# Designs tried in a protein design chat: VH-VL binders against Putative hydroxypyruvate isomerase (Gip). Part 13

Target 1, 264 residues: Putative hydroxypyruvate isomerase (Gip), of Drosophila melanogaster (Fruit fly) (p36951)
Amino acid sequence: MALKFAANLNFLFTERATSIAERIRLAHQNGFRAVEIPYPEGETSDVVSAVKETGVVVSLVNLAFDKSDDQLRFGSTSVPGSEKLFRSQLDATIDFARQVNCGKIHLTAGLFKGGQESDYTKTYTANLKIAADSLRASKMIGVIEPINKYAVPGYYMNSYSKAAGILADVAADNIQLLADLYHLQHLHGNVSKTLEEYKALIGHFQIAQVPHRHEPDVSGELDYGFVFKALQEFGYDGWIGCEYKPKTTTVEGLGWVSKLGYTL

## First folded at step 17 (VH-VL)

Design V1 (from L1 with heavy chain Y107R N109D)
Fold by ESMFold2, fold request of step 20:
Structure V1 (fold): chain C 264 residues (1-264), chain A 126 residues (1-126), chain B 107 residues (1-107)
Amino acid sequence: as target 1 above (264 residues)
Amino acid sequence: EVQLVQSGAEVKKPGSSVKVSCKASGYTFSDYAISWVRQAPGQGLEWMGWIIPYFGNADYAQKFQGRVTITADESTTTAYMELSGLTSDDTAVYYCAREANEYWTGRYDTHDFDYWGQGTTVTVSS
Amino acid sequence: EIVLTQSPDFQSVTPKEKVTITCRASQSIGSRLHWYQQKPDQPPKLLIKYASQSFSGVPSRFSGSGSGTDFTLTINGLEAEDAGTYYCHQSYSLPYTFGPGTKVDIK
């Protein structure tokens, strides 16, 4: 079946708008039916209004984050001592996701800033078990994403094998992997075999070309014509996040969609 | 340490153009937007436009559309604002300011003006 | 274009008193409202970002509040060095706009 593409609004339309609500309107005006957004702290009413006005699908919401702490600005889920903060952020994010009918939350891990990694793994696993229960009560899925060090230096969740081990320990069917193919190629490579290996765990996809994180059709390591066919055969029926740096502008860079045989 | 250093004061005649430079240092130039703001004597602040050096994309306030050009040179980490068709009403201090948002980190940031240049006085007189 | 208004235009305030400056936006801007202080012959300096978050090194007597359309900057215990002009600024949509300013003098 045909693939469905969502605009990641931390990347797309950033050259034209600063607020998520305005980026939602731009995405809609340019043919996107779905978006991925951060928790829009301080702007939730405006974003809910923009979603209602446009009818876009919100396919993924990133967990709320603490702007005031350097370690926590990329999430709290793995950070020892931040368990109360994590619960508050999760509750706020679930409440917002419900208002925009979003069923997927990216449980951002946070930064490793020293101490014992085993303490982070213990915290992460415990918090993911708590998240699994809360998300299930709201009919939602949580996703965790291995992220490469060039994108977010020091990010705790930086390995597919680590993610798989933690998911096995959490043992909840509604906590799954987010496979960002840009990060996957940097962290692991061997994309076809890696997708096959982790197939049962994967619940969300994002795309960008490697190594420069531009549109899928620029010159690079991944043949997205082949990769998209593999995703169709994978049987994924959700939205695929377009999380790439426009090489020129967002709209000028959308030619890959039709060129590769798809529609927005 | 983030610094924005602007070119020196200018005295211009009506009908001419001025080009003000803003040299940035202490951060990744291409990943932060730079805005231009002016202030006429005894008046408030007026946003003129911005550029994100990575994109080379500029947007302008309607009042300046057609007269202002904002550009960036990544090799020298310098932004420029050129204003044409000068009149005495364009006499002002012109500031560049960095926006608090590093693109491509996956963070959703505030876009306040955290660092400002020292200002460039442009005087337009016949 | 989002219009910002400020109140009052001018205040002359006894040291140690509380100063309240308001900024109103012509439409909701969420929390994307920032406050700057400008002293004569100097560029503006950021005080409060995102309605209520203090910028690094800003004295604790400065605080911000509000969301949507109504915002307040409070100086709790005015000091002599706080004399200057205060501007609000929205970063919600382009074009960015500033309020007209509030001048604060020490009485």
Scores: ipSAE 0.710, ipTM 0.869, lowest interface PAE 1.8, mean pLDDT 93
Fold by OpenDDE, fold request of step 20:
Structure V1 (fold): chain C 264 residues (1-264), chain A 126 residues (1-126), chain B 107 residues (1-107)
Amino acid sequence: as target 1 above (264 residues)
Amino acid sequence: EVQLVQSGAEVKKPGSSVKVSCKASGYTFSDYAISWVRQAPGQGLEWMGWIIPYFGNADYAQKFQGRVTITADESTTTAYMELSGLTSDDTAVYYCAREANEYWTGRYDTHDFDYWGQGTTVTVSS
Amino acid sequence: EIVLTQSPDFQSVTPKEKVTITCRASQSIGSRLHWYQQKPDQPPKLLIKYASQSFSGVPSRFSGSGSGTDFTLTINGLEAEDAGTYYCHQSYSLPYTFGPGTKVDIK
């Protein structure tokens, strides 16, 4: 089974393009058939146009977020008292995702800034249940992502076991786990066994080398020659998000694809 | 309170280099990009380049490529702009400005310059 | 690069009058257009972001509109302190570019 790679446009093609629309065009020009994007606040129509123009698949869209709030800029889904905001963000994201025929939304959890973690858990679980229903109606799935403290200090969803517990409580088959191998290595290591342990929950993959988050072929903690084979054996047939920081430029770094024996 | 405080005025000879600093405070330094914009006397604004401190990568306007270097020190929350091969055409006020780009988080905020340094006057004369 | 033009270059206005400044982009930039005010010997200050969103602390008399290639900054009831030069800025693609500026004086 051939692996499929998507350009995460928060990280790739950022050198000469600031708009998501232009990054989509750049990704397409460089051979990508799919992209991952944030909710494109202020440029939704441009992104829709770019997607139509290029034919690129939008494989993942992040939930809309509040740019003006220090806590909520990483998501509102788990933040107690932000249920109304979450619902509005969810609706906006679903509406946009529908326009670009994206079937997968990253339900960002937000930051834990104090109080009782149990309140965040309660809020997150409740909101994810709401999301599950809304997403199902739109034939979409939601994913949650454990993120390591070195990348986002204080991020609520910071453990695979925590994620598993949440997903168990949500009990919706269209809410799944996003396994970013960069975060997984930082959080828990033992990548192969961890993936096996949580295999049934995983619905999306993203990649970057560790610890500096560069291309897969850059020297680091993970042997991506091995890892990619493992993913093939894993049976994942979705798009793998390339969420790495180019060591030099995006284009120059894309040599890892052929070097490791794959194609875009 | 967000603040960008730049280094003092510089007087330079043609062919020399200048390095301007921009000390940032009042926010998480690594969450935002820093752009450098200059303004010649009586002229408009010209973007020179930017850096995302978290990534450490910078990009430059083509006009300045090979002649400008933008760096950032997270430990001191200070950004730097070094311009070499100075000519009289480089006489200007140089500004650092904060740009809400959170690439490292997998998000992007706004691309506006919401806060500016006070400016650094660089005069190039023989 | 994306070229921004502004109109007018200069405007002398009586206090309390309405001021309209236009900015045109050489290509569509969606809503990634921002407005700044600059007074003499001061850095630019952000007024409007993303074509129509007011920045914090900006008086309500300032407003922005437009999308694509044509944008407008409006000052409803010019105050004496509003004298200065106004710049539009695109953040659609690198390099970032600014309009040439519109100088607004008070009669």
Scores: ipSAE 0.110, ipTM 0.692, lowest interface PAE 3.0, mean pLDDT 93
Fold by OpenDDE, look of step 18:
Structure V1 (fold): chain C 264 residues (1-264), chain A 126 residues (1-126), chain B 107 residues (1-107)
Amino acid sequence: as target 1 above (264 residues)
Amino acid sequence: EVQLVQSGAEVKKPGSSVKVSCKASGYTFSDYAISWVRQAPGQGLEWMGWIIPYFGNADYAQKFQGRVTITADESTTTAYMELSGLTSDDTAVYYCAREANEYWTGRYDTHDFDYWGQGTTVTVSS
Amino acid sequence: EIVLTQSPDFQSVTPKEKVTITCRASQSIGSRLHWYQQKPDQPPKLLIKYASQSFSGVPSRFSGSGSGTDFTLTINGLEAEDAGTYYCHQSYSLPYTFGPGTKVDIK
């Protein structure tokens, strides 16, 4: 099975375009057939237009967020007391995702900034259950992502075991695990076995080299020649998010695709 | 406290080059872009270009393409703007500004200029 | 490039009056519009970011609104210290561009 790659526009083309809409156009111009995007606050109509114009697939949209709040800028889903905000963000994100025909939403957890972790877990689980119902009605799935502390200090969802426990409690087949191999390596290593262990839960993949989060072909801890073959054997037929920092420019770095024997 | 401190005033001859420095402090230098904006006497603001220090990647307004070079030194947390082929039209106050850009940390941002240097007056005269 | 225009060019206002400044973009820029205040011999200062979000330390009398192509900066109850030139700035696409500025004077 051929691997499919999507440009994560939080990271790619940021050196040449500042709006999500413009980055979509750049991604398209450079051969990408799919993109991952943040919730484009205040830019939803522009993004819809760009998607329609280019015909790119929106493979993933991050949950709407409050960038003015230090704790909530990485999500509200787990933050006790932010249930109402989460609901509004979820509704907004679903509405937008529908407009761009995106069927997958990253339900960002938010930061743990004190208190009892159990309260965050309770909130997260409850909100994810709500999300599951709402997403199901829209024929969408939600994904949760373990993120390492070096990338996002204090992020609540910071382990695969935690994620598995949460997903077990949520008990919804349309809430799945986002496996970012960059985060996986930082968090746990043992990538092959970890992927095998959590295979049944994984609904999305993202990639970046470790430790500097550059292109897959950059020298690092992960052999992506091997990893990509493993993903093919894994049977993943979805879009793989390219969520890496271009070492120089996005365009100059795209040579990794052909170098490793793949196409966009 | 976030601070951008620029180098002192410059007086240059036509055809010469000027290099202005911007020393940043009070934040993680690599996490934010630096933009250069100039303002001619009695005129508005004009964006010249920006750099992302972590990558050393700079982009310029077309008007200045081939004539401006923006660099950054992470070790000294200093950004530089060099402008060559100076003419009287380049007489202006040059500002460096921190551009709120946290994309490299995985955060969405709006690219506002939240902090500015004090400005560097460059006078080009024969 | 995206062209920003402002209205009015100049406004002389009595203290405590309401000031309204408009910024228009040549194309939609979503909410990627920012407002700055500049006083003589000083660098610009950020007032409003992302169309409507007040920057830290900015008095509550300053507010911003708008999306797409039309934006407004409002000063509810002008203070003497608010004299200066106000610029809008778009960060929707490169090159970044500024409005021509609106000079606000105090009567």
Scores: ipSAE 0.786, ipTM 0.899, lowest interface PAE 0.6, mean pLDDT 95

Design V1 (from L1 with heavy chain Y107R N109D)
Fold by OpenDDE, look of step 17:
Structure V1 (fold): chain C 264 residues (1-264), chain A 126 residues (1-126), chain B 107 residues (1-107)
Amino acid sequence: as target 1 above (264 residues)
Amino acid sequence: EVQLVQSGAEVKKPGSSVKVSCKASGYTFSDYAISWVRQAPGQGLEWMGWIIPYFGNADYAQKFQGRVTITADESTTTAYMELSGLTSDDTAVYYCAREANEYWTGRYDTHDFDYWGQGTTVTVSS
Amino acid sequence: EIVLTQSPDFQSVTPKEKVTITCRASQSIGSRLHWYQQKPDQPPKLLIKYASQSFSGVPSRFSGSGSGTDFTLTINGLEAEDAGTYYCHQSYSLPYTFGPGTKVDIK
């Protein structure tokens, strides 16, 4: 099966475009057929227009978040006391996702800022259960992502085993694991066996080279020639998020696609 | 405390070039873009271009394409703007400004100019 | 490029009066509109970011509103120190552009 790649617009085309709508247009102009985007606060209508104009698929939307709060800027889903905020963010994100026909939402966990981790786990689990019901009603799935401490210090969801435990407790088939290979490698490596171990839970993939989070063909810890073959064998037929920092420019770096024998 | 400190006033002849520096401190230099904005006497603000120091990539307003060069030195946390082929129309105060953007997190990218240099007066006269 | 216009060009206001400045964009820019205050011989200072968010240290009498193409800066109770020129700025797309400015004087 052919791998499909989506441009993560938190990272790609940021050197040439500032609005999400403009980044969508740039991604389209450069051959991308799909994009991953943050919740475009204050820009939802413009993004809807850009998606309609270009015809690109929105493969993933991040949960709406509060930029004004240091703890909540990375999500509210796990943060005790932020249940109402989470619900409002979830509703807003679902509403937007519907408008752009996106069926997958990244349920960002937020930061652990102290207290009892068990309280965060309890909150996260409860909110994910709520999300599961809301997303099911909209024929959507939610994904949770283990993120390494070097990228986001203090991020609550920082372990694959933790994620597996949470998903087991949530017990909803439409809440799945986002496997970002960049984070996976930083967290514990052993990529092939980890993918095998958590195969049943994984619902989305993202990629970046390690340790500097550049393009897959940049020298690093991961052999993406091998990794992409593994993903093909894995049988993943969804969009793979290109969530990497271009080493030079996004466009100049896109040569990795053909170099490794793939197409956008 | 975030600070942008620019080089001193310049007096230039027509046809010459000017290079203005902007020393940044108080934050991670590579994480924020730097824009250059100029203001002619009694006039409004005009964006010239920007650079993301980490990548070293610069983009310019079309009006200045081929005539302006924006660079950044991460080792000294200093941004530079060089403008060539000066004419009297280039007489202005030139500002560097930090853009509010965290490129590596993707969580904050409004690109407002939250901090400004004190400005550098460039006078072009024969 | 996106063209920003402002209204009015000039306003002379009695202290404690309400001041309203409008900025209009030639196309939708969502909420990526920012307001600056500039006093003579000083660089611009950020007042409002992202249409309605006050920058740190900005007095509460300053507020911003709007989205899409129409934006408003409001000063509720003008103080003498508020005399200056106010600019809107769009960061929706490159090249960045500014409004022509609104000069506010104190009567």
Scores: ipSAE 0.840, ipTM 0.917, lowest interface PAE 0.5, mean pLDDT 95
Fold by ESMFold2, look of step 17:
Structure V1 (fold): chain C 264 residues (1-264), chain A 126 residues (1-126), chain B 107 residues (1-107)
Amino acid sequence: as target 1 above (264 residues)
Amino acid sequence: EVQLVQSGAEVKKPGSSVKVSCKASGYTFSDYAISWVRQAPGQGLEWMGWIIPYFGNADYAQKFQGRVTITADESTTTAYMELSGLTSDDTAVYYCAREANEYWTGRYDTHDFDYWGQGTTVTVSS
Amino acid sequence: EIVLTQSPDFQSVTPKEKVTITCRASQSIGSRLHWYQQKPDQPPKLLIKYASQSFSGVPSRFSGSGSGTDFTLTINGLEAEDAGTYYCHQSYSLPYTFGPGTKVDIK
């Protein structure tokens, strides 16, 4: 089955538009049939309207975050003492995701800011079990993402082996791994073997070139011609998030799609 | 500490051009857009355009299309606004302002103007 | 292009009284409305961002509310130093626009 690409609107069209709703319209106008978005606090109705007007698929929503706390601005899921906040954020995000027919929520982990890592792991595992139940009731999947320290210093979820161990302890088929190939190369490398090793756990993919996080076809460490064929053989039929920094502008940088043999 | 420091007041003749500088410090210059806003005597605020230094891309309000050029120099962390074909209607205080939006963090951003330059008075008279 | 209107154009207010300023947008802008105070001969200063969020260092007497098309700035207990002009600003779409301003004087 042909690969399907979604625009990550924290990155793409950011040079042309300020609101998520306007970025949705730009993505649609430029050929994207799907998007990835953060929880759009304070503008949910405008985003719902833009999704209805354009018909784009919302392939992933990031969990709501607390802008008032430096530790929590990258998620609450692992952070001890924020369990009530996490449940409130999860409920709000699920409610929004239902309104846009989105079946996947990125359960962002948050920052490790000291204390015992075992307390974070305990909190993370407990909150993921709660999320699994709530998401199952809404026929949704949660994903967790290992993120490299150069992109988000101190991010709690920072290795594939840690993620796999936690997923085994959570033991829920609707909590899965988000494999962002940019982070995967920084954290683990050996992309083909790593994808093979974690195949059963992976429920979502994102792409950017390494090391500068630009379009897949710029010079870098990953051969995306090879990688995309591997994803097709993998049997992945979901959306692939384009989470990269445009080297020039979003639209000028879309040539890689046809150059590598695909369409939006 | 975020600071925007603008060039000094200017007196210009009709038909000439003015170029106002805005020196930024205390943050990563390329990560935040800078907007230019002007205010004629006794009047309100008027957005002129913006630049995103990472891209070098600028956008302008329709009223100023063809007369305004906004640029940025990352090596000096300085933004510039140049307005050509000046008339007495262009007499105003010109401000630069930083937008509260850090590109590439994946954070949800509001694009309010959190820090402003001190303003540059431009007087156009013959 | 999104038009912002403000009411009233002018208010003369006794110190310690409540001031209410409204801003209306020509279309929904979610919560992407911001409030600035401008004192004579000074640049504008951010007071309230994203409809209701206080900017750092802003006195608690200032608050904002609203969403969609109708927004309110409230000064609960006006101080003499609050005299000036108040502007709303939308960051929902380009071009950015400002309201025409509300001048607040001390009576």
Scores: ipSAE 0.743, ipTM 0.879, lowest interface PAE 1.5, mean pLDDT 93
Fold by ESMFold2, look of step 18:
Structure V1 (fold): chain C 264 residues (1-264), chain A 126 residues (1-126), chain B 107 residues (1-107)
Amino acid sequence: as target 1 above (264 residues)
Amino acid sequence: EVQLVQSGAEVKKPGSSVKVSCKASGYTFSDYAISWVRQAPGQGLEWMGWIIPYFGNADYAQKFQGRVTITADESTTTAYMELSGLTSDDTAVYYCAREANEYWTGRYDTHDFDYWGQGTTVTVSS
Amino acid sequence: EIVLTQSPDFQSVTPKEKVTITCRASQSIGSRLHWYQQKPDQPPKLLIKYASQSFSGVPSRFSGSGSGTDFTLTINGLEAEDAGTYYCHQSYSLPYTFGPGTKVDIK
């Protein structure tokens, strides 16, 4: 089973295009069959058109979020007091995801900015249960991602053990773990053992090299030749999100695909 | 806080070139694109091109392709615009502007021009 | 290349009254339209970004609306300091483009 790679358009093609619709076109022109995108507030019809025009798969959509609020700019799912906003954002994101035939939504947790962490955990668990029902009705899954403190200081969901505990409490088979190997190395390490440990929970993967978050083939902590074989043996047949900072340009940095034995 | 300071006014002869500098401060220089915009006397605004210092790549409006070169120097946090083959039609005020998009934050942002330099008057006369 | 047009070219308006400026794009640009104010001998200043979002420090009398191809800047209760030229700008696709400007004077 060959691995399948999607371009994360918050990161890739950002040096050549400003709108998500234009980044979709560039990704398609450069051989990507799939993309990961944010909810494109204010631009949904343009993005739907670009997806139809190119035929790319939308493998993941990030939950709509309030870009202007400093606590909510990384999601609302865990944030107490934002439950109505979360539901509105979820409904809008599901509606958009349907239009582009995307079956996975990243339920971004938001920032801990003070108060009781237990209130955040209560809100997060309750909102994930609500999300599970809504997503199931649309034949979708939700994913949650542990993110390291160096990338997003204060991000609520910051540990694999916390994620596993919360998923057990949510008890829904369509709420799963997003394993971003860049964050996983920072938070846990022992990549092969960690993949075994969380195998039953993992529903999506993303990649970047550690520590500088560049292409998989640059010098760094992870041997992606080994890691990709592990993903193949894992039995993952979905899309792998390429969420890395191009070292030069996106296109100049795509040599890793062929170098490591794969195709887009 | 955020400030863009441009080099001083210049008087140039037809056929020569001009290089305008834009010194940035108050933010992480490499993480934001800088655009160049000009305005001829009594006329509107015209985008010339941009550079993203992190990548070192520049793109230009077709009208200026082949005549303009935009560069950036991270060590001095300074962007440059050089325009060659000057004619009297190039008499204008030249602005640099920062684009509102900090790369790598996971934000899909707006790319409006949130901060502008004071402008550099270039006069091309015989 | 995306063409932006503006209407009107010029308005002379009594203080405290409402000013409406429109910008039209030659194709859909989503919400990627921004508004700037320019006074004589000064650089432009950002007022409204992403069709309707106020920039920091901009008085609440300024507002923006629209999406797709048709956009509006509104000044609700014009003040003398608001005289100047107003430009729209799209950031949807390179090359970026500007509207031709709308001059607003105080009667």
Scores: ipSAE 0.744, ipTM 0.876, lowest interface PAE 1.4, mean pLDDT 93

